# Miniprotein binders against p81326: the designs that were tried, part 60

Target 1, 226 residues: p81326
Amino acid sequence: MLHFGGFIMEINHISKILEKEREEYIRNKVEEYLKQGFSKDDAVNKANQSWRTYIGHRIQDVIYNLLKKFLKDSGLKVTTDKALNNRNLPEELDKVKRLIAINYGEYLFLPDADVIVYKVENNDIKIIAIISVKNSFRERRFETTYWKLKLKESPVTSHIKVFLATPDKDNEISYKCPNGKPKKMRIILEYELDGIYFLKEDFEETEKAKHFGKIVEDIIEISKKL
Key: E = the ipSAE of ESMFold2; O = the ipSAE of OpenDDE; V2 = 0.75 times the mean of E and O plus 0.25 times the DockQ between their complexes.

## First folded at step 6 (miniprotein)

Design Bc17 (at its last look DockQ between E and O 0.03; V2 from the best seeds 0.00; counts 0 for: pae E 8.5 > 1.5, placed apart)
Fold by ESMFold2, look of step 6:
Structure Bc17 (fold): chain B 226 residues (1-226), chain A 83 residues (1-83)
Amino acid sequence: as target 1 above (226 residues)
Amino acid sequence: SDLEERAEELIEWAEYLIRLAEELLEEGRPEFAIEWLKIAVRILQEALELARKNNLDELAERIEKLIERAKELIERAEKIKES
């Protein structure tokens, strides 16, 4: 099967725009924080944090909208963590939330599930995959692998595929052995997760580490087996 | 309110996508611009729903103008693609 040509080009444009937008965003935010009276060092730190929040939301929104668009014809539905955490959930989304929740005795928590793909068959909901969207691995490095392991512990959730989507602009996980040295994060993430999908061109491609454009085809193939 | 804040976030994102689409039109890539503009329209329609639920007529009018602009850009992009 051929890749969706426009989909691949859209991924390349995301990476291009991310690079161009970061410098200008940081400059503008530093100026804003300086006007508020912060020191230069504090303004820079706050600007970088603001960028991470901004771009994280943008990447998640892009992924959500692209998946919703390109999975629709395959009978697959897509929702987000933000939608599941809203008050007064519609019945369908409340079922989705319950089907991915992890039981900790008296407590019930949602895994890190930024984007959720599911299908509806015979009024029942089947969770296909969750996608964790990570812009940086400086914090919460292995959170996604923890949630994969927890989901594997129950027959209700063990089928759920756990994917990581990332631009990885700082090359934190792009290669297994950069400069001949094993990169622990890349090796462990690739080993434990069902797939890593890069929103850029330059990375070490493997059976599990792929261009983001492959994620639609992979999700559709998985859905046919469930 | 949470709904008003969410609507403003959606507007910001949609305006970002419109700017992206305008760049693609300038680069002679109308088919890609159309895809981004369609996404922007869907985002703005969600923001419009939130603005109406929050009873903010001024915000809703602003969103409606953005939707009209995005749809006009789609029509222009489709004419360029067809030529």
Scores: ipSAE 0.012, ipTM 0.291, lowest interface PAE 8.5, mean pLDDT 81
Fold by OpenDDE base, look of step 6:
Structure Bc17 (fold): chain B 226 residues (1-226), chain A 83 residues (1-83)
Amino acid sequence: as target 1 above (226 residues)
Amino acid sequence: SDLEERAEELIEWAEYLIRLAEELLEEGRPEFAIEWLKIAVRILQEALELARKNNLDELAERIEKLIERAKELIERAEKIKES
């Protein structure tokens, strides 16, 4: 069985392969929107937006399944916020849901949690990490940071690590100071989050900004301290 | 050759994804199985191109068989999804 470390290049490759679908997807969606009566410009814009949603879900699914598989041997469990959006949850998932909930006074809301990693010890649930998956940062640039800060406000959730996983296809956060100019988004995300994991090779590595291939090890190490 | 090694790496990766997809099918998750299988097919297609460009006929044949297997699994998964 290939170790996760052996998949570093393959993970990068998968991201590139998924992006190869873009041209065909856009073409088909443009045609669809034109048939719906949209102008060419509107059709292109809508198609591009549709693609961003589509590819975002695809990458999220890949990351989820990878983490689920590679963390399984460590006894760690993986779920998603989507899986928690059910009225009838198994007891374990209901506990997970409650343990990541953020207090807004009269209401509890869940953070955006594309992937949730937790462990079960002596029938107790411990939330280890939340991973936000972003393909691009055109929208909701600091959403993950917001959730991290909110989670820090409660002793119930303050221990939860919040990671960002991204291929950063547009090189929005790959470097801190490209051409001597600080990239505000990279600096803030790296400062506020517990880690950024890149599904690519071309990035500035730091203590908190690593290749995605290191995320499993990091999560396992965190889990041992909880 | 470096290209042959790369092709073998791609094959190994695709085979892993195929296995993952089979597991997902057993878990009743055909939609996710299909996603992985589609990725596997594309990876294998890249490997096939590498093999063909380098006149690695035996490797190409092996890759083609894997592609067919993956496609068959996709068809199976789609049937399960529709049921």
Scores: ipSAE 0.020, ipTM 0.425, lowest interface PAE 4.4, mean pLDDT 87
ESMFold2 (binder alone), look of step 6: mean pLDDT 88; pTM 0.870

Design Bc18 (at its last look DockQ between E and O 0.67; V2 from the best seeds 0.00; counts 0 for: pae O 3.2 > 1.5)
Fold by ESMFold2, look of step 6:
Structure Bc18 (fold): chain B 226 residues (1-226), chain A 83 residues (1-83)
Amino acid sequence: as target 1 above (226 residues)
Amino acid sequence: SDLEERAEMLIEFAEYLIRLAEELLEEGRPEFAIEWLKIAVRFLQLALELARKNNLDELAERIEKLIERAKELIERAEKIKES
């Protein structure tokens, strides 16, 4: 059995390193937008949005590469929403896409699934887990829970585990009852999702709220039961 | 073996981190590239310890070369930062 205990500390540092880039990145982007003729307020807003996109993509890419490398010898494969939105899909990925799509009558939509873990067994594909990566909860707070509920509506997709991975920099969901008062967002997310994995050390750990380094072990265990 | 597989996983992730750092250097962000390279070296050092404890001499030599390469890239990043 693989033991990843020593890796927990290293992966949690990645989020802190990304935050060190923030000030310089935003200053440079503000200068670029000012040169383009935007007002100071517009330049700042655009720079902050640019940073959110940049850091979100960086965190997702790191998570994808970590899972791909550490799950491969367990017979598990990993893909992304970006790869599945490609118009020229290999047969295997086309099947993955079809197996997670939600039917809305005339329309089919993919859930908010930044990273997808699956296996191939007896020439069939089984989706193990979908991981949503959120850097902040200011907008689209409960989108991940909506997709979990939609996946539960069909026996074809009801087995799919839905995880949330987050640095939660602003402590929006780190604790269930800060100052003795229930935090609605943490409680609902933990209740509805199959797990929340934090890319930091300081949070209230529970059966479903864990250090991100535990996600590899958890996925492997789930795949053995499926 | 199981221990060799663990070392290979650590190596492959470290190689990804090195490529990420190279991207940051191309973007003109050597300070942040150095931080990712330090993490990559940490993963390689863990892999090296596994290889040495289990007398995997060929693997250990390969890991040592990767560590040397990562450290050379740190030196390059330091020079870019000074420029």
Scores: ipSAE 0.419, ipTM 0.787, lowest interface PAE 2.4, mean pLDDT 85
Fold by OpenDDE base, look of step 6:
Structure Bc18 (fold): chain B 226 residues (1-226), chain A 83 residues (1-83)
Amino acid sequence: as target 1 above (226 residues)
Amino acid sequence: SDLEERAEMLIEFAEYLIRLAEELLEEGRPEFAIEWLKIAVRFLQLALELARKNNLDELAERIEKLIERAKELIERAEKIKES
């Protein structure tokens, strides 16, 4: 128990460290955009947008690598939607790709899947979970919910758990009813998704809203039921 | 053992963080490298505690070497920062 506590604390530090880069990153990008001829206001806006993209990718990479390592001993495999965007995929990944595809009639599209957890048993692939990683919810607030609902529409994908992992930097979904006012986004995300995992300590814990440190255990438990 | 596996996971993650720090050093960002290295050391310390509690001496030695490497990288990064 004590060792798990220490690990949990370190996970929280990951997001905090990444955020320390923001001031420097923004300054440098603003300067870059000013040199490109943008106004100060435009440069700041562009820099902020660039930062959101940058930090989002960094957090995704960290979480991906973390999950890949911590799930490995359980015989679970981890990939990403980016890894599936290749013309020539190994057979295993091609199967994974097909098993998460959403039907739009004439077309199949992949959900946004920052992390995909699956297992291989007797040469059969079972998709266990898709994890969306978001640093903030300023844009595409219900994108993950959309994908969850779409996955539910098919018996092929309906079993796939969809989780959200976030440091929730701006406290957008950390609490359901702060100051007695319902946070619509938190309530909807928690209702529609299979779980929300926070890379922070300051949040309202529920059955579905947990600290990120619980995600490995939860995924392993789900994998045993499939 | 389950504990050995947990220690190994912590080690592997720490090694990932060390690599990230090394990349940051190459990019001329020693301050951020130091922060990642400090986290790596903490993960390794957790792993070391697990190893010691289970009398995994070989694993403990490996972890101690990694901690030392991370600390050396911190020292190097600090020198670069002061430069």
Scores: ipSAE 0.106, ipTM 0.554, lowest interface PAE 3.2, mean pLDDT 88
ESMFold2 (binder alone), look of step 6: mean pLDDT 88; pTM 0.868

Design Bc19 (at its last look DockQ between E and O 0.07; V2 from the best seeds 0.00; counts 0 for: pae O 3.9 > 1.5, placed apart)
Fold by OpenDDE base, look of step 6:
Structure Bc19 (fold): chain B 226 residues (1-226), chain A 83 residues (1-83)
Amino acid sequence: as target 1 above (226 residues)
Amino acid sequence: SDLEERAEELIEFAEYLIRLAEELLEEGRPEFAIEWLKWAVRILQEALELARKNNLDELAERIEKLIERAKELIERAEKIKES
């Protein structure tokens, strides 16, 4: 079994590898939208948006499967918010769903939880961490922070760690103060979240901002304290 | 060489993705398997380019065989998806 450490360098190339499809994907989508009657400019904009969604899902799937695989030996389980969007959930997943729900008075809503890590001990479920996966921060820059803050408001969910995993393709949060100018988004995300994990080498490492290769160990350590 | 090492790393990662895709096929998730396999093919194509540029014919042949395997698995996954 390939050690997670052996894949660190390859993980750094996820965005680059996926971007190789971009030109073809965009071309095909532009053609599709033109056939639907959109203007050229609208077609290009829609194609670009579609691409961002597509690549985001691909990265999320990679991270999900990696975490699922590498946490398995530690007895930790992994699921997704998408998997929880079912009317007929197994008991275990139904419990997971309830344990991450945020109270809005008359309603309970789930946070955005691309990956959910939990353990089962003595038939009790403990949620360990939620990992938000973002390729870029063009949209919903502080969405993960919002969910972290909401989770803190309840004693049921306050213990849940919220992590961000990102290749940060556009270097939006890789450095705190590039050229002496503070990057507001990096500073806020690092302050509010429990950790940021980069799928790249070129970033400013801190106690909370680490390479993605450390996420498995960190999650396992957290799980032992719960 | 550094290039051979890099190519081997790419091959190893691609083989990992292929294994994951096979698991996904067994789980009845052909759509996801296809995505992983397509990624594996791309990684292997990069490795192949590296091998060819450096006249590593044996390595290139190995990579080509892996690409073919991945493509065959894609075809299988597509058939499962359509059934």
Scores: ipSAE 0.062, ipTM 0.505, lowest interface PAE 3.9, mean pLDDT 88
Fold by ESMFold2, look of step 6:
Structure Bc19 (fold): chain B 226 residues (1-226), chain A 83 residues (1-83)
Amino acid sequence: as target 1 above (226 residues)
Amino acid sequence: SDLEERAEELIEFAEYLIRLAEELLEEGRPEFAIEWLKWAVRILQEALELARKNNLDELAERIEKLIERAKELIERAEKIKES
């Protein structure tokens, strides 16, 4: 009998796999930028920025593929913000896009929705959850909470669960009160969001702050209530 | 059955990991392709045990072929790394 937490929990170590690539990636990128004529300092800065973009896209792609594969037999479908921004959008995805968009009068904006889980029943689409993937909290720390609050403002979107998935490599939100001092980011994110799923082992687990490997079971349970 | 569906989920995710590793080999990064392939093998070995314990013989044979493929890719990647 397959246990979703067992083998899926290996994804909690994705940052370890990616960190083995980091030094060689950065070294190769620095050399590439130097050959393009950038100064040493600029090449190093651009290489580090390139790495952060690469790791972010890699984590998001792995999460997308994991959810797509493990949710399909439960009748749940998965898409991404990239797919929703295509020029010629299939009708199903066009409906998904409209169901998560926030209306600002004559303007329509998508929330921070890296991965979207939905179901189709009788040609109707129901959005189950939005997952925001964050590699660090150095900037735009509370963007995900802003979009959760905006989704709560309307009865048609208030049911949508908003999750944060993060390796939290720099330990910015892993504990509520490290050394006895409240960590504002962790406390506010946990309070406002429907869940935080950590792609690592070392963090303070709570009812909302969990190992990423539990997300499949949680999404399936939520879908049964909608 | 539910067991067969879950084995298929494992297989499909492992196939994704194998494709990711093949991309890394194309990019000339065999040492990192090996890590993704090792993960894929572990996932497939778990799926194989599930299939064998439940007498899903055709599924087990399919999984064995995928494990062999992934191990061959690891061997190729190791040879590339040593060159």
Scores: ipSAE 0.530, ipTM 0.832, lowest interface PAE 2.0, mean pLDDT 86
ESMFold2 (binder alone), look of step 6: mean pLDDT 87; pTM 0.860

Design Bc2 (at its last look DockQ between E and O 0.07; V2 from the best seeds 0.00; counts 0 for: pae E 12.4 > 1.5, placed apart)
Fold by OpenDDE base, look of step 6:
Structure Bc2 (fold): chain B 226 residues (1-226), chain A 83 residues (1-83)
Amino acid sequence: as target 1 above (226 residues)
Amino acid sequence: SDLEEYAEMLIEFAEWLIRLAEELLEEGRPELAIEWLKIAVRFLQEALELARKNNLDELAERIEKLIERAKELIERAEKIKES
């Protein structure tokens, strides 16, 4: 753990670095939407929404690459739901796709799975964890919880750990009871999910709420039990 | 060793950051590129210290080349930012 100190500190800066371009991005998007005929207020709102989507993808990409690199030596593999959205999948990814699918009677649907961690043993695929990446919780606050609960309903998927990774830039879930007031979202997410991993230092640490730097170790430990 | 493995992970991540920064430069985003490159250099410096402590000369040389590349990209990005 001591050797990861410098790396952990840099992870905490990822969100801050990505946020540096926000003002310029917003300005450019506002201008674009004004040219499209939107009102100033609508243009600003749309620009902010565009930014939330954009920054969310960038953070997801960073986390994906981090996990892919740090789990590689343990023999664990990493993919994404986006990579599974192809008609022609390699056999391995097709198996992964099937093993995370949720049954809705006549239909199978995939959960939101920003990152999927799995192992290959004796040509069998074992899904270890799904990581949802959230920059903020303004929208779809309990979406990850929904997928966790759905995955629990099947013996095929009930073993899959569901984690949330977030910089929590707006400090929405960093503390359970700030100023004596319970943060409902933090309490529910921590209760329902297998873990919350923060890309920041200023949060209330618990057994399930940890710094992102611990996610690799936790995933590796889980993988050994499967 | 665990230290060698950690050094390799730092290198791989730094290499990814360098590639990301190159893409950002092509996109006309030199400021963001510089920030990622600075992080890459820090990771590489840590990896270099580990390599040197373990007498991994070949690895150290590889890391030094990556640091040089990252610094050159920073200089390029700074020039673009000033233009």
Scores: ipSAE 0.430, ipTM 0.754, lowest interface PAE 1.5, mean pLDDT 90
Fold by ESMFold2, look of step 6:
Structure Bc2 (fold): chain B 226 residues (1-226), chain A 83 residues (1-83)
Amino acid sequence: as target 1 above (226 residues)
Amino acid sequence: SDLEEYAEMLIEFAEWLIRLAEELLEEGRPELAIEWLKIAVRFLQEALELARKNNLDELAERIEKLIERAKELIERAEKIKES
């Protein structure tokens, strides 16, 4: 019925709708922090941090549920890093966890991935992609590229595609050379990652930088090659 | 349980879609609100199937009420579209 891309174009308004709600959210949250005894300046800073966490979680939930729904009929499964950190994992998820884990000697860490896409064939699990969801790039500008580089270090994980999904509200990575000036973050992220998917209309589209509505087809096509 | 947690996530997503649809109705965009509400109902139906299959009667009743609310909003949006 609905083409996934068409549904996702409507979903690209999610970031816009949430931005319209930002002022009300911030105002209410500042009042909450003031009641807790924080100074005005601290309350404002905490409210802005709270908004970034809130909107990031909402966008992540949307992406997870959309991918799970629209990849189901293609035989692809979706999970989250939160689900993989559960102490009592189902056997299937335990296998997924082992297939993306990075060994640091005594410690075994999962990449900082929000959503993981995989397939199951004859009791064999193949990890297709991880998607990192970022609302802003202020504090963790290149975290996703670090995990891509770590995944490249092992033949077991080197095939895993690493995508970034973002509304990029502040236009931090939307254009490579705005006003003729190279944007370091956009150029490096596009170079190092397998793709950037924008949850908005206004950005410079390239082979790797696309509307979020293309992510389902891209994942399906990648899965056919594995 | 993992199934109950998954059903709760579907419900939370559907509730979010309903709130977005309410915003669209306030903005005078009933056609788009209807599309969001139809998607919300589909997610709620999946959650309802999971709840019934696993004998989660209280959860199923909650989901049925949400479906009723979403369908009421669709009816309201249809009237706005035609006015």
Scores: ipSAE 0.005, ipTM 0.170, lowest interface PAE 12.4, mean pLDDT 79
ESMFold2 (binder alone), look of step 6: mean pLDDT 88; pTM 0.874

Design Bc20 (at its last look DockQ between E and O 0.07; V2 from the best seeds 0.00; counts 0 for: pae E 7.5 > 1.5, placed apart)
Fold by ESMFold2, look of step 6:
Structure Bc20 (fold): chain B 226 residues (1-226), chain A 83 residues (1-83)
Amino acid sequence: as target 1 above (226 residues)
Amino acid sequence: SDLEERAEELIEFAEWLIRMAEELLEEGRPEFAIEWLKIAVRILQEALELARKNNLDELAERIEKLIERAKELIERAEKIKES
C-alpha cells in the first residue's frame, strides 16, 4: 500500500529547494527595483516582501497539488482561496465559498483558508478542513487562530478543522520552550488550532504538531467521522 | 488494480515535478530544475519497482520511457548550467 508518509523526505526536499532560491531571488529583485528608481532601503524592503509572497504561493501550490493527488481516491476534493475568489465560480465551488464564509453583520468575509478540503455526498458539501500556509510568522502571527475562533462561533462551521502548514525555517514556532522559556506563539497556536504540520524534520513533535507527511492520514480519518 | 492505481499516483506526482522543472528551465534556472528532475526520477524508479514486482509490463515500459525523458531533461539542464 502506497502511503503519503513515505514521501516525507521528498516533500521536505522540495521545501529546501525553494529556500535555496531565496538568495538569488532577493539579489535579482533588489537589482530590478534599483533600476526602477527605488532607493536602496526601499528596494531591499520590496524585495523581501516580494519573496514572502513568492515563497508563500510556491509552498501553497505544492501543498495543493500533493493533497489533491493523495486525497482523490478517498472521495475528497481540494480547492484554494484563489479559486474561490474567481467571479465565475462553478456551483460546487460557490457552495464551498458560502460554507466557509464568516458573517460580520453587513459584511461576509472568507477566513484565511489557503487550501480547503471538502467532500460531496448526495449534492451536500461538507467542509472537512482548511489549511493555512505560512512561511513566516514575523507578521500576521495569530490570524489563523482568529479564524478558528470565528468558525467555532457557529454550529454550521464549528466542525471545520483548521490546520497550519509551515516550513518554519526560522524556528519561530518549532519548540514550546526553547532555552527553557515558553514560546507564547507556539503554545497559543498549538492550543487553538486543530493541528500544526511542519515541512521540516527539526521541531518538537506533539499530538497536534506533526510532520506534514501525516496530514493526509489525519484528513482521511476526520472525513470518516463527518 | 489497486497496484496500478498506486503506481499511477507516483507517476502523476513525478510528471508534475517534471513540469515544474521544465518551467524552471524556461526561466533560465537549470540548477533548480535538475533538483526537481532528480526527485522525479527517484519517484519513477519506485513506481517502476512496484510495476516490475507485480509483472505490470505495459506500465513498466511506460515508466521507463518517463525516466528516460526526465534523464534527457537533466542532461539538457546540465549543458545549460555549464554554459
Scores: ipSAE 0.037, ipTM 0.482, lowest interface PAE 7.5, mean pLDDT 82
Fold by OpenDDE base, look of step 6:
Structure Bc20 (fold): chain B 226 residues (1-226), chain A 83 residues (1-83)
Amino acid sequence: as target 1 above (226 residues)
Amino acid sequence: SDLEERAEELIEFAEWLIRMAEELLEEGRPEFAIEWLKIAVRILQEALELARKNNLDELAERIEKLIERAKELIERAEKIKES
């Protein structure tokens, strides 16, 4: 198996390559919405929103599959919140679901968990990390932070690491203080989360802000301490 | 050359993606296989442009063969998805 670190720079291309489809996608969606009777401006806005959703899912799927493959040899398992959204779950996934649930008194709800990394030891499930995948931060900027804070409130979930993975295509959180102006979002996300992993080259690296190529190693290291 | 090295890196990554897509097909996940293969094709197209610009004909031919292989796998995956 090719070492994940050997393709650090190549992983950056995934987001860039996917973004090349944007123009064609937007054109087609605009045409579709015009046929539905929307104004040109509304059609463009709807198409852009559709693109953000579409590209977000594609990036999430790629990251999920990358992590699944590269963590396999370490004996770690990967799932998603979508996979947990079933009435009839295998026992293992049912346990995973219960171990990430957040208590709201009369109700248990799952955090947003694009990727869930866990291990099975002696038939016991240990949740290692939750990875939120964000292409852009136009909406739900602190959603991942909310879930991290909620997970910390319970001794059942307080150990779970919460990471953010992003290409940060709009350069919203790549730097803490560009041009001498603090980026509130970067500072807060880095402070509250266990790590931010960038699928890009041009970012301010810190102890918590790293290239995505380091996420596998970091997860494996965390798993050894649990 | 630096450009040749870069083209080789892109080829290696694309070949890895193709292998991963083949595994996904075996796992019964044609939709994800197609996604990875499309990325591989695009990476290979970038590598092909680099090769052509630098008159690396042998490398260009190798890349073109990989693109063809990836496209064939996409077609296969689409058939599986429709089945």
Scores: ipSAE 0.088, ipTM 0.518, lowest interface PAE 3.1, mean pLDDT 88
ESMFold2 (binder alone), look of step 6: mean pLDDT 88; pTM 0.875

